# Miniprotein binders against q53ft3: the designs that were tried, part 150

Target 1, 195 residues: q53ft3
Amino acid sequence: MFGCLVAGRLVQTAAQQVAEDKFVFDLPDYESINHVVVFMLGTIPFPEGMGGSVYFSYPDSNGMPVWQLLGFVTNGKPSAIFKISGLKSGEGSQHPFGAMNIVRTPSVAQIGISVELLDSMAQQTPVGNAAVSSVDSFTQFTQKMLDNFYNFASSFAVSQAQMTPSPSEMFIPANVVLKWYENFQRRLAQNPLFW
Short names: E, the ipSAE of ESMFold2; O, the ipSAE of OpenDDE; V2, 0.75 times the mean of E and O plus 0.25 times the DockQ between their complexes.

## First folded at step 16 (miniprotein)

Design Q3
Fold by OpenDDE base, second read of step 17:
Structure Q3 (fold): chain B 195 residues (1-195), chain A 83 residues (1-83)
Amino acid sequence: as target 1 above (195 residues)
Amino acid sequence: SPIQEEFEKLMERAEYHFEFAEKYYEQGDKEYALLYFEFAARIFRKAAELAKKNNDPESYKEAIEYAEEAQKYAEEIQKELEK
């Protein structure tokens, strides 16, 4: 359902589902990460009236996870960029992941996505500075992220005739990636801050 | 060698994408043509890098030349799409 992308790193498309409505990505070496992109894969939409609250967690000085609300992803806004570099010293907030025994490695941060009612999401306030504030920086970052994703995805592109039998693997047609990219570019051109 | 075999597979894949791109362009599907030329260019570059690691300058040169050609076509199509 979700993907996570860090500039200069491989895209993550396999979230750990820790609950029916909760998904987690691990971010190793999180201290070097400035921004993260969370996006829907387009395979499964949110149920009607629902979206995703996106949280970031990092270990505090005691090694305990500190969770902060970054923002939201919805069917209408299927991707978002978050700045996490400035959050590493922030205070924790109430979060939907606190009761979960998520096995954490001290050096690994996490992105958590909680599927929630849109009405509930509207009542939540993301942490300050999590959203990319500069249109220019946002656009540049977005392009770099898109290029990274495209480079990664295209490296695996094969025709059906060239595919080796792998019945256990799922494949995504290249045209799906193209359509996603085109739609994203169009929206970005119309409003760089559409999300 | 395993490296040579991998190089050949990459070149074959890239060539396939290149041919597919040409076909799409001829059909008027410029967006797909662009996509597959970009795929070809990227894979050719990967092949070139592999050749470089294998100390095969001839294979490197070949792969780079094809990569540049694919990239040129992609750029031309991109310009057409912006008009």
Scores: ipSAE 0.000, ipTM 0.215, lowest interface PAE 12.8, mean pLDDT 79
Fold by ESMFold2-Fast, scan of step 16:
Structure Q3 (fold): chain B 195 residues (1-195), chain A 83 residues (1-83)
Amino acid sequence: as target 1 above (195 residues)
Amino acid sequence: SPIQEEFEKLMERAEYHFEFAEKYYEQGDKEYALLYFEFAARIFRKAAELAKKNNDPESYKEAIEYAEEAQKYAEEIQKELEK
């Protein structure tokens, strides 16, 4: 139902379902990640009156998960980009030279999606600086991300005659990938923040 | 009072949604603007119901007026997106 993409990494389209209404993507080496994109695959819409709350989780110094609400995805807004660099553990303090170089063992952060009633989502307030608003920065990042994603997905295209049915593998038809890529680029050209 | 504290929390939450909606609209993100105006309207109406139960007509009127304003903006954006 959902996908998660980080620039320069393989797209994830198989979320780990941890409850009937909860899905998780792992983000290894999260301290090297500045932005993450969460999107709906477009095959299954949310039921009427429902949407997804998007959370970011990282381990604190005691290994306990710290969850923060980044924003939402809905049928009307099926994709969003979030800046997580400012939300990483240990980045609150500042010294005179601008940055603190902390050396630590990389750990895994998570993106969580909770499928909720719109009424429940409305009772929550996201972190104000998580959603990316810079049109130029967003457009450049999105274009590079789309190019990388399309090229990667196309590299695995096979004809229908070559497909082998397997319940453990997810397949995306090549022509469907091309269609939504073209539709997305067309809409992006008209309005950089349409998604 | 606990009821007044809950009312204030709902009003603050709805005001944050309203502010997010205005910000996204200014940035051209009409889909998020619509979502957040709808959220603001929902929570302002919840605040109004709480004020009504608390027999506070002034707070009820305030919350309803804000809910109607948020709903008006949501409807205008919805029409823009349908075109």
Scores: ipSAE 0.439, ipTM 0.811, lowest interface PAE 2.5, mean pLDDT 75

Design Q30
Fold by ESMFold2-Fast, scan of step 16:
Structure Q30 (fold): chain B 195 residues (1-195), chain A 83 residues (1-83)
Amino acid sequence: as target 1 above (195 residues)
Amino acid sequence: SPIQEEFEKLMERAEYHFEFAEKYYELGDKEYALLYFWFAARIFRKAAELAKKNNDPESYKEAIEYAEEAQKYAEEIQKELEK
């Protein structure tokens, strides 16, 4: 139902369903992530009157999950981009020898999607520092991300005759990628803040 | 009251999704049927929460019974899809 994209990484389209109304994507090495795109695949719409609340979770210094509301996706606004770099603790150090002596297990963050009533979603306030501060910069970033994703995905396009059976691989139909790209780009051109 | 009005709207919406689930199941779209039965159950439970806050035990019981019925159908379809 949902997809999750991080610049420079493979797109995820297989969310783990953890409850009837809750879906999760794992984000390994989340400390290197600045932006995340969440989108609907277009195969299954939300039931009328419902939408998805998008949350971000990272482990705090004690290893406890910290959940923050990023925003929403709906049938009318089926994709959204979020800046998460300002939401997580510890974005770097200027002491490389100190960093070299810190033994860390790679932390896994999560994107959570909770299917909720639209009226309920309207009463919630997303984290303010995830909001767009400049329309021009945001539009340029989003366009570059769309172009990069489409070019990357298209570079792996093969005919069905060239595919070998692989139970360990998930395949995204090229027409789904193209349809998503064209629809998102068209909507972005009309209103850069349509999400 | 606003709470009673909201309760009635949630019950109507849940019934609508329940009917969609039945329709999709009859058409052979079991994945859609499962999805809509789960959403119906969730909305019925939301209606039950409002009835509980409004101290209306009869409406609470009605909403919970519908939620349990929707969840039962969802669980049966889930078992069928896992075969």
Scores: ipSAE 0.000, ipTM 0.172, lowest interface PAE 16.3, mean pLDDT 69

Design Q31
Fold by ESMFold2-Fast, scan of step 16:
Structure Q31 (fold): chain B 195 residues (1-195), chain A 83 residues (1-83)
Amino acid sequence: as target 1 above (195 residues)
Amino acid sequence: SPIQEEFEKLMERAEYHFEFAEKYYELGDKEYALLYFKFAARIFRKAAELAKKNNDPESYKEAIEYAEEAQKYAEEIQKELEK
């Protein structure tokens, strides 16, 4: 029913089912992961009034799982990106036992998905604004890339009176580039993750 | 009153969802904005039902007005997504 994607890794589409309504994906070497994408496969929608609560679990310094609610996926919002780098154990933090910090910490985190009633989901709050922050960062990067490309392309624009086309060269009207820029910018404003 | 405390907690929960919806809308994530406005409306309506059972018409009116505002935003966004 669900998929999980990490940049640079093979997509996972076969979650471990641990209960009728609960699914888990393992994230090995999670210290190298900044973002995860959770999505519905699109073949089977949630029943009316239901959705999925998305959790992240990492092993703390004692090896015990710490579960945090990241957000939700629903038929109307079947995919979401989450920033998890801020949810990992802090480097250089002091252990409660000082010199006894020899406890093994597994390098595997988990994404958990719980199928719940929308009314139940509405009664819960995600930790922080990690998803919103990640979306904003990607939006800013994409906007800068878009501006850079448009400025670069426009720097080569010449009037028809100044053109002496060769048989081996093609030219694109500046108006076409402008229309593409405006369309992409509009789509980005409507949904930062449309790409 | 324990019922008044529960009402206030539901109002705070709904306000949190409303703020989350506004933030996602500002980022252009209309699908999430819709989801959170719908969550806000649901919780405001639950608060209103609690006030109604507690025979508190002022709290009922307050919660219903907020629920209607959240519902109005949800409907506007839903129309934008259907185009």
Scores: ipSAE 0.288, ipTM 0.709, lowest interface PAE 3.3, mean pLDDT 74
Fold by OpenDDE base, second read of step 17:
Structure Q31 (fold): chain B 195 residues (1-195), chain A 83 residues (1-83)
Amino acid sequence: as target 1 above (195 residues)
Amino acid sequence: SPIQEEFEKLMERAEYHFEFAEKYYELGDKEYALLYFKFAARIFRKAAELAKKNNDPESYKEAIEYAEEAQKYAEEIQKELEK
């Protein structure tokens, strides 16, 4: 149902389901992370009248998890970007994950998504400055997705000399992918809504 | 049939690229349009070959006609870029 993306890292599409309505992603080396993207995979929508509250947890000085509400995702807003770099010294708030004995390693933070009623979500207050503006969020999300794809695709690049003859397979030149990427970025920079 | 389903997926994919090529051409991005027309042509040809293997001459003809159209646009754009 959910994906999690950190710039320069592989996309995560397999959340740990810790409850019927709660999902968790692990973020190793969280201290190096500035932003995280949470998005719906598009396979399963939220039930009518429901959305997802997105929480971030990190270990405090005593090694205890501190949970903070970052923001929300919904069917109408299926992706969001959150800045987490400035949250490391924040105070913990009440969270829906407190009773769960989630095995944590000291260097691993977590993103938690709680499926909740939209009306309940409206009463919650996210931590300040965590949510990026909608326009900026879209642009940054798209850029991160593009980077992820490019990194993935480029990892499979081989020279013609390195290719094993496979007449049944079709190949795309790496320069085509690069040109597409560059052109897409250029258009996105000019107008984020060019399509 | 699985072959027919694959053919339809290829045709849909190629059509998508073709439409994007047209859009980018209208926006003045000729290089991008060229790439998408070439890609469309390739996928249409792949669909045509699949139709041929499946002994479906009508599907073959359709795919080839679209491939030729995409190729024609690609060639025209290529000429424009060389001026």
Scores: ipSAE 0.000, ipTM 0.185, lowest interface PAE 12.9, mean pLDDT 80

Design Q32
Fold by ESMFold2-Fast, scan of step 16:
Structure Q32 (fold): chain B 195 residues (1-195), chain A 83 residues (1-83)
Amino acid sequence: as target 1 above (195 residues)
Amino acid sequence: SPIQEEFEKLMERAEYHFEFAEKYYELGDKEYALLYFTFAARIFRKAAELAKKNNDPESYKEAIEYAEEAQKYAEEIQKELEK
């Protein structure tokens, strides 16, 4: 149905359904997240006249969820990038010792998707500048993620003579990573929405 | 009449969603089936309200019957997904 992607984490494609028209993705350790990509899986569109409203939820100072509207995904705009760094709990804290003096249970934020009629969505206003989504912005974000992954993985490349046998570890040849990177980058350049 | 045309468009849109839901349920995509039945029910109820405003009891009855059928399927699928 939907996918949720955070740089440096495994993509989530199995949202938890919490109501007939409401789906959530859990975001553990959300304070380390700057951007979230929400996208539709390519095989099944929304029915005509419907779309998804995308919300972000984090625990407030009392541990209660605070939901904020980030934006929308639709058949015409099936992917969106949202900046959530300015919306996290603790952002703008004036306490000089911050996390040193705040005992916190590990907090989990959520991305919520509410499937709604387009007419209803058109009457709602997203929070400030949370939405960064455009085809260009999505392409640039994805390209930077690909560059980061490839550069990081390549930094661990070793020659066959330097490989130490380890039964608990598997090795992927560097040329396979490079071929994957080049193929994905080429596909992205030809069609930014091939995802 | 404009109201009758709007009613017919809503009924056609809801029927499209209903048939989509049936198709995806048969394919095993229960989450999409639930979604489509839920929205079919809502659109059928919107059509029923238009028929009520237009003093058309036969169209009202038709739309409500379809709305109740779609809602019943949605509830059954929701129970299946909770298992």
Scores: ipSAE 0.000, ipTM 0.266, lowest interface PAE 14.1, mean pLDDT 70

Design Q33
Fold by ESMFold2-Fast, scan of step 16:
Structure Q33 (fold): chain B 195 residues (1-195), chain A 83 residues (1-83)
Amino acid sequence: as target 1 above (195 residues)
Amino acid sequence: SPIQEEFEKLMERAEYHFEFAEKYYELGDKEYALLYFQFAARIFRKAAELAKKNNDPESYKEAIEYAEEAQKYAEEIQKELEK
């Protein structure tokens, strides 16, 4: 029902269902993540009067999960961008040079989605630090995805001298990929929501 | 009293939703602004009902006024999104 997206990584659309109303996505190497996008796939809406509460979990210094409420997704707001970098900072044991205290590098965090009644969701208060502009963050995220795709595609570029004719393989000139990239950036600059 | 403490917790929760709604509206996220104003209105109304049961007309009036303000903003945003 849900998707989870991090700039520069493969989109996750297969959440692990841990209960009838609870879904989890793993976020490996979460120390490198600044923002997470959570969205509904659009195939199955929430039942009337229901929505999803979105949580972020990271291991504390003892390896125990610490869950924080980031926000919500609903049929009227089926996607959201959350900033999680500020939520990784520790448990109030920080010093001006706290590097000596931060020897643990947790490898995996989680995004959790709990399907709840809207009335129940209203009884909860998300952490304020996770709120970001959907327009600005979406534009930045889209630009990073475009950069990732262009770099990936360009890594396969070959000179004409390296080409071997093959009836089962198609080649696209690198200049065509560049033109598409430039066109998409131009359209994104004019209207970030065009796609 | 336990009822007064519960009233204060509801008012605080609704105020946080109201603040989130204002922040998201400023950021251009009208859908989230709508959701949080609706949440604020709902919780302010729950606080008002609690004040009514506690025979506290001043707290009731305060909560209902905030609920009506949140509802007004929600209705304005909903009309913007319907266009």
Scores: ipSAE 0.427, ipTM 0.805, lowest interface PAE 2.6, mean pLDDT 76
Fold by OpenDDE base, second read of step 17:
Structure Q33 (fold): chain B 195 residues (1-195), chain A 83 residues (1-83)
Amino acid sequence: as target 1 above (195 residues)
Amino acid sequence: SPIQEEFEKLMERAEYHFEFAEKYYELGDKEYALLYFQFAARIFRKAAELAKKNNDPESYKEAIEYAEEAQKYAEEIQKELEK
């Protein structure tokens, strides 16, 4: 249902579903990450009146997870870019992932997506500095992301016949990723200052 | 009063959404701007209803006016997105 993209890294399309309405991506070496893209794969839309609250979690000095609300994704906004570099010293917020017993390492952060009612989402307040605000940062991120995507698409574009059967792995058709990318490109073309 | 405090919290949250909407609009993210204006309008309406229940017509009026403003912006952006 969801994908996660970090510039210079492989796209993640297999979120760990920790609950019926909760999905988690691991972000190793999170300290080197400035921005993250969370996106819908386009296979399954949100039910009417629902969306996703996107959270970022990093371990504090005591190794305890600090969760912060980054923002949202919806059917109308199926992808979003968040700046997480400035959040690494931020304060935690209320989050729906409190009951998760996830083994955490100091270098691994998490992106959590909680599927919620839009009404419930409206009652939440994302951290203010999670939004990308500079053109320069956006441009740099976009370039890196696009390059990464291109490399990903080119390197993993295999036909179904060429795929090695792996029942334990979930595969996303290249067309799904490409569709997302095309939508992203279209938006960039419409507004180079926005992604 | 607890009701007044709740009202103020709702107003603050709605204002927060409103500011985010403006920010995202300035950044060219019309979809997010739309979403946050809608959120703002929703919460302002909730504040208004609370004020109404509390028999506070002034607070009701204020919240409704902001709700209408947020809704107006949302509608305008929606129209832009449909072009």
Scores: ipSAE 0.545, ipTM 0.837, lowest interface PAE 0.9, mean pLDDT 84

Design Q34
Fold by OpenDDE base, second read of step 17:
Structure Q34 (fold): chain B 195 residues (1-195), chain A 83 residues (1-83)
Amino acid sequence: as target 1 above (195 residues)
Amino acid sequence: SPIQEEFEKLMERAEYHFEFAEKYYELGDKEYAMLYFEFAARIFRKAAELAKKNNDPESYKEAIEYAEEAQKYAEEIQKELEK
């Protein structure tokens, strides 16, 4: 039902179902993680009127889990990016995982997804700055993509004088666009957050 | 001058690609390393041509030297990839 992605790591598609309505991903070496992507696999949608509250848990100085609400995923918003790097020293919030006996390892954080009513989710307040705005993410991605494209394509630019007797225009081979696209897609596939 | 500014921008861009190429190589991504070295080389050559047009032999020499270095690395990586 859910997937979890950390840049530079293999995607996790097998959440541990710890309850009927609760799923957990383990994040080893969580201290090196800046962002986590949580997404629906598209195989099983949320029931009508329900979504997923996404929580992050890390061990505190006493080894006790500190859970924080990162944000939400829904059928309408089946994926979300969360910044967790700044949360590692934060305070816990109310969470649905407190009563659950989840095996914890000191170096392993967890992403918890609780399937909840949308109305209930609307009453919850995620920790500040955890949810990366889709708009901001898109803007950043687009800008980086365009910059990358421009830099790549322009490196192949030749003057018209180099191509034909006509002197003044710059040309970029059409295949440069394709080459850029293929390379960009490859990189994106390897690390969706490379940008 | 506008030409000098453009030259500097090109050099900066080329250097950026060069650094990324090195990084990718260190990470073991030789294909991308090669690609970015080629990027750097091409852009350095453009900078060199611009310097030439601007009658700046020192800048030309600098850009050409970097271009050659980048190209050399790209070629070396290419050889590695062919093994």
Scores: ipSAE 0.013, ipTM 0.286, lowest interface PAE 8.7, mean pLDDT 79
Fold by ESMFold2-Fast, scan of step 16:
Structure Q34 (fold): chain B 195 residues (1-195), chain A 83 residues (1-83)
Amino acid sequence: as target 1 above (195 residues)
Amino acid sequence: SPIQEEFEKLMERAEYHFEFAEKYYELGDKEYAMLYFEFAARIFRKAAELAKKNNDPESYKEAIEYAEEAQKYAEEIQKELEK
């Protein structure tokens, strides 16, 4: 039902279902993570009057999970970006994941999603320092992903003299990749949500 | 009294949602701004119900006024999002 995305990592689309209404994603090496995107896959909407509360958990000095409420996803807001780099020190918030309060490995954090009534969600308050601009944060994330892709792709560039014909290979001129990258950058600057 | 403390706690929670909605609106996240204004309105109305049950018309009016303001902002944002 849900996906979890961290810049520079493979997207996770197979959450571990730990209860009928509760889903978890593991975030290894979480100390290197600044932002997390949580989104609905679009195949199954929430039932009417329901949404998802998004929690972040990291292991404390004793390996015990400390859960904090980041925010929400709903049919009207099916994706959200959260800043977690400032949350690695603090007390846990009220959360529905008590049964999962087990000792964890030191470098693995979790994103938890609890499917709840909108009225129940409204009675909760997210941690303030996790709130970030969707527009600006997606722009920064997209910029880094584009830079990563362009640098990777350009590392395979060869001159025409070095090309050996191969029926199983397709070649794209480096200049075409550069033009696409520049056009994408321009469009992203004009409308960060065009993608 | 316990009822007055509960009322104050609800008002504080609703105000937190209201401020969060304003923050997201300024950040350009209109969908979240609308959601949080709706949440604020819901909790202000719960506070109003408590005040009404406690025969406190002044607190009731205050809570309803804030609920209507939050709902108005949510409706304005919904209009901005319609295309």
Scores: ipSAE 0.467, ipTM 0.811, lowest interface PAE 2.1, mean pLDDT 77

Design Q35 (at its last look DockQ between E and O 0.01; V2 from the best seeds 0.00; counts 0 for: pae O 9.7 > 1.5, placed apart)
Fold by ESMFold2, look of step 17:
Structure Q35 (fold): chain B 195 residues (1-195), chain A 83 residues (1-83)
Amino acid sequence: as target 1 above (195 residues)
Amino acid sequence: SPIQEEFEKLMERAEYHFEFAEKYYELGDKEYAFLYFEFAARIFRKAAELAKKNNDPESYKEAIEYAEEAQKYAEEIQKELEK
């Protein structure tokens, strides 16, 4: 029913169903994650009058889960991007997962989705620092990927004096990578969704 | 009093949703703006019902006016989404 995507990782589409109305995705190495996308697969819509409350959970220093409400997904808002980078030492919030038999591996965070009545969802307030705009999130996501590629490729750059002859290797001048990077950034600034 | 404290908590919660809706609207996320304006309207109406039961017509009027404002914004945004 749901998917979960983190930049640079394979999409997860096989949530652990921990109750009829509760779904969980594991996020290993959560300290390196800044944003998460939660979306409906489109196979099963929410029943009328219902939607999904989306939570983030991470282990505290004692290994105990701390849960925070990120926001919601509904038939009218079927995908959302949430910022989690500032939440990994924040205060927990009230949540519906505490009495459930959820498998917890130390140092693994989780995304929890609880299918609930819209009236119940309205009585909860998401953490404010998880909110992002769709445009801002796509732009930030794309910029981080571009920066990562440029930094990676540049780490292999050599000067003319450092080059070693090697017939089995092909080389790319560093200025080609820079030109590509500058052109891509310009296009992204003009249209964040051109890709 | 416990009843006045509950009314104030509902109004604060509804205002939080209202402000979230405004933020998302300015950021271009009309789907979330619609959702949060509808949530605000629901909670403002709960506050109005509590004020009515407590025979507090001034608080009732305030809460229902905010609920109607939030609902109006939600309806306007829904029309924008249908285009």
Scores: ipSAE 0.536, ipTM 0.838, lowest interface PAE 1.7, mean pLDDT 78
Fold by OpenDDE base, look of step 17:
Structure Q35 (fold): chain B 195 residues (1-195), chain A 83 residues (1-83)
Amino acid sequence: as target 1 above (195 residues)
Amino acid sequence: SPIQEEFEKLMERAEYHFEFAEKYYELGDKEYAFLYFEFAARIFRKAAELAKKNNDPESYKEAIEYAEEAQKYAEEIQKELEK
């Protein structure tokens, strides 16, 4: 029903369903994450009058999860981009996951989606600055994704000195780009994205 | 020294990617785990070359050992992916 995308990472399309109305994605290495995209796969819409409340959870100093409401996805807004980089030291908020025993890997953050009534969602207040305007958010996300790609690709770069005596330029094997792209596209091809 | 600082930055970055690879593997994303282990290995090798240039055999050895470990994991995962 849902997908989760982090810049420079493979898209996740297999959420852990922890309840009939609750889904969770694991985000390893969450400290490096600036933005998260949550989107509907398009296979199953929300029931009439319902949507999804999107929460972020990170472990506190004691390893206990701190949940914060990021925003919402709906049939009318099937995708959203959230900035989470500034939330990692924030205070927790009311969340629907607190009473649930969710099996999780230690030190891994989570995105939780709770299917709720739209009327109830309207009464909730997301944490400040988590929701970014769609266009600006997309641009920022794309930039971060490209930056991550560049960092990845550059790790495989060899100097010309390593190849020939004219070493001022770095070379990246084309297959590195291809491998990254194919892996990324393979996951995305299963579910259309907003770009 | 500036060289030592750069070495440490490379090592830290490589370790980051190594850990990230492990997490991907734990999540079942073997293809990305493979890539990030290779990523780590390459950065470790860069660190090693820097240490070599700086005539620091201990740092060189450390970086090479980590590079070999990362490469080993990458190769193991690659074999799994080919099955």
Scores: ipSAE 0.007, ipTM 0.223, lowest interface PAE 9.7, mean pLDDT 77
Fold by ESMFold2-Fast, scan of step 16:
Structure Q35 (fold): chain B 195 residues (1-195), chain A 83 residues (1-83)
Amino acid sequence: as target 1 above (195 residues)
Amino acid sequence: SPIQEEFEKLMERAEYHFEFAEKYYELGDKEYAFLYFEFAARIFRKAAELAKKNNDPESYKEAIEYAEEAQKYAEEIQKELEK
């Protein structure tokens, strides 16, 4: 249902499902990551009145996950870019993942998505420093992200056709990816901050 | 009082959303600006309902005025997104 992209890395579209309404993506070597993009995989909208709360988690010095709310994705805002540099020294925020004992790996952070009612989402406040604050950093990230994602998408059919599909594998029609790429380029040309 | 503390927490939360909406609007992210102004309006309305229940007409008016302002901005942004 969701995708996660880091500049210079292959896009992730197979989230680990940890509950019916909760999904996580692993971010290895997270100390080298500045920005993360989280997005919906097109065709399946959220049910009326629902959206996704997006969290970032890193292991503290004791190996315990520390979760922080980055923001949201909704049918009206199906993709967002977050700055995660600087959050690794912060305190944990209110989150729905604390009751679940998610096994952590050293040097691996996570993006968590919790499907929630919009009313519940409105009662939470994201960390202020996760918002993209620089046109320069966003332009550079977007340029590299666009190249990386399109390169992945252009080889999508070959890679997927060569492998046996599994229940954890998400497939997107190449046509939909091309439409996204064209729309993204058009909007980026008009306003680099359109996200 | 507990009701007054809850009202203040709701006002603070709604103000935070309002500031997020302004920040994202300045960054050119109109979709997030819209979402956060709607969230601000929603929480300001909850604060107003609490003030009304607590027979505090001054706090009620304050919360409603902020809710109406947030809703007005959300509606203006929605019109921009439709173009």
Scores: ipSAE 0.573, ipTM 0.854, lowest interface PAE 1.6, mean pLDDT 77
ESMFold2 (binder alone), look of step 17: mean pLDDT 89; pTM 0.881
OpenDDE base, second read of step 17: ipSAE 0.000; ipTM 0.228

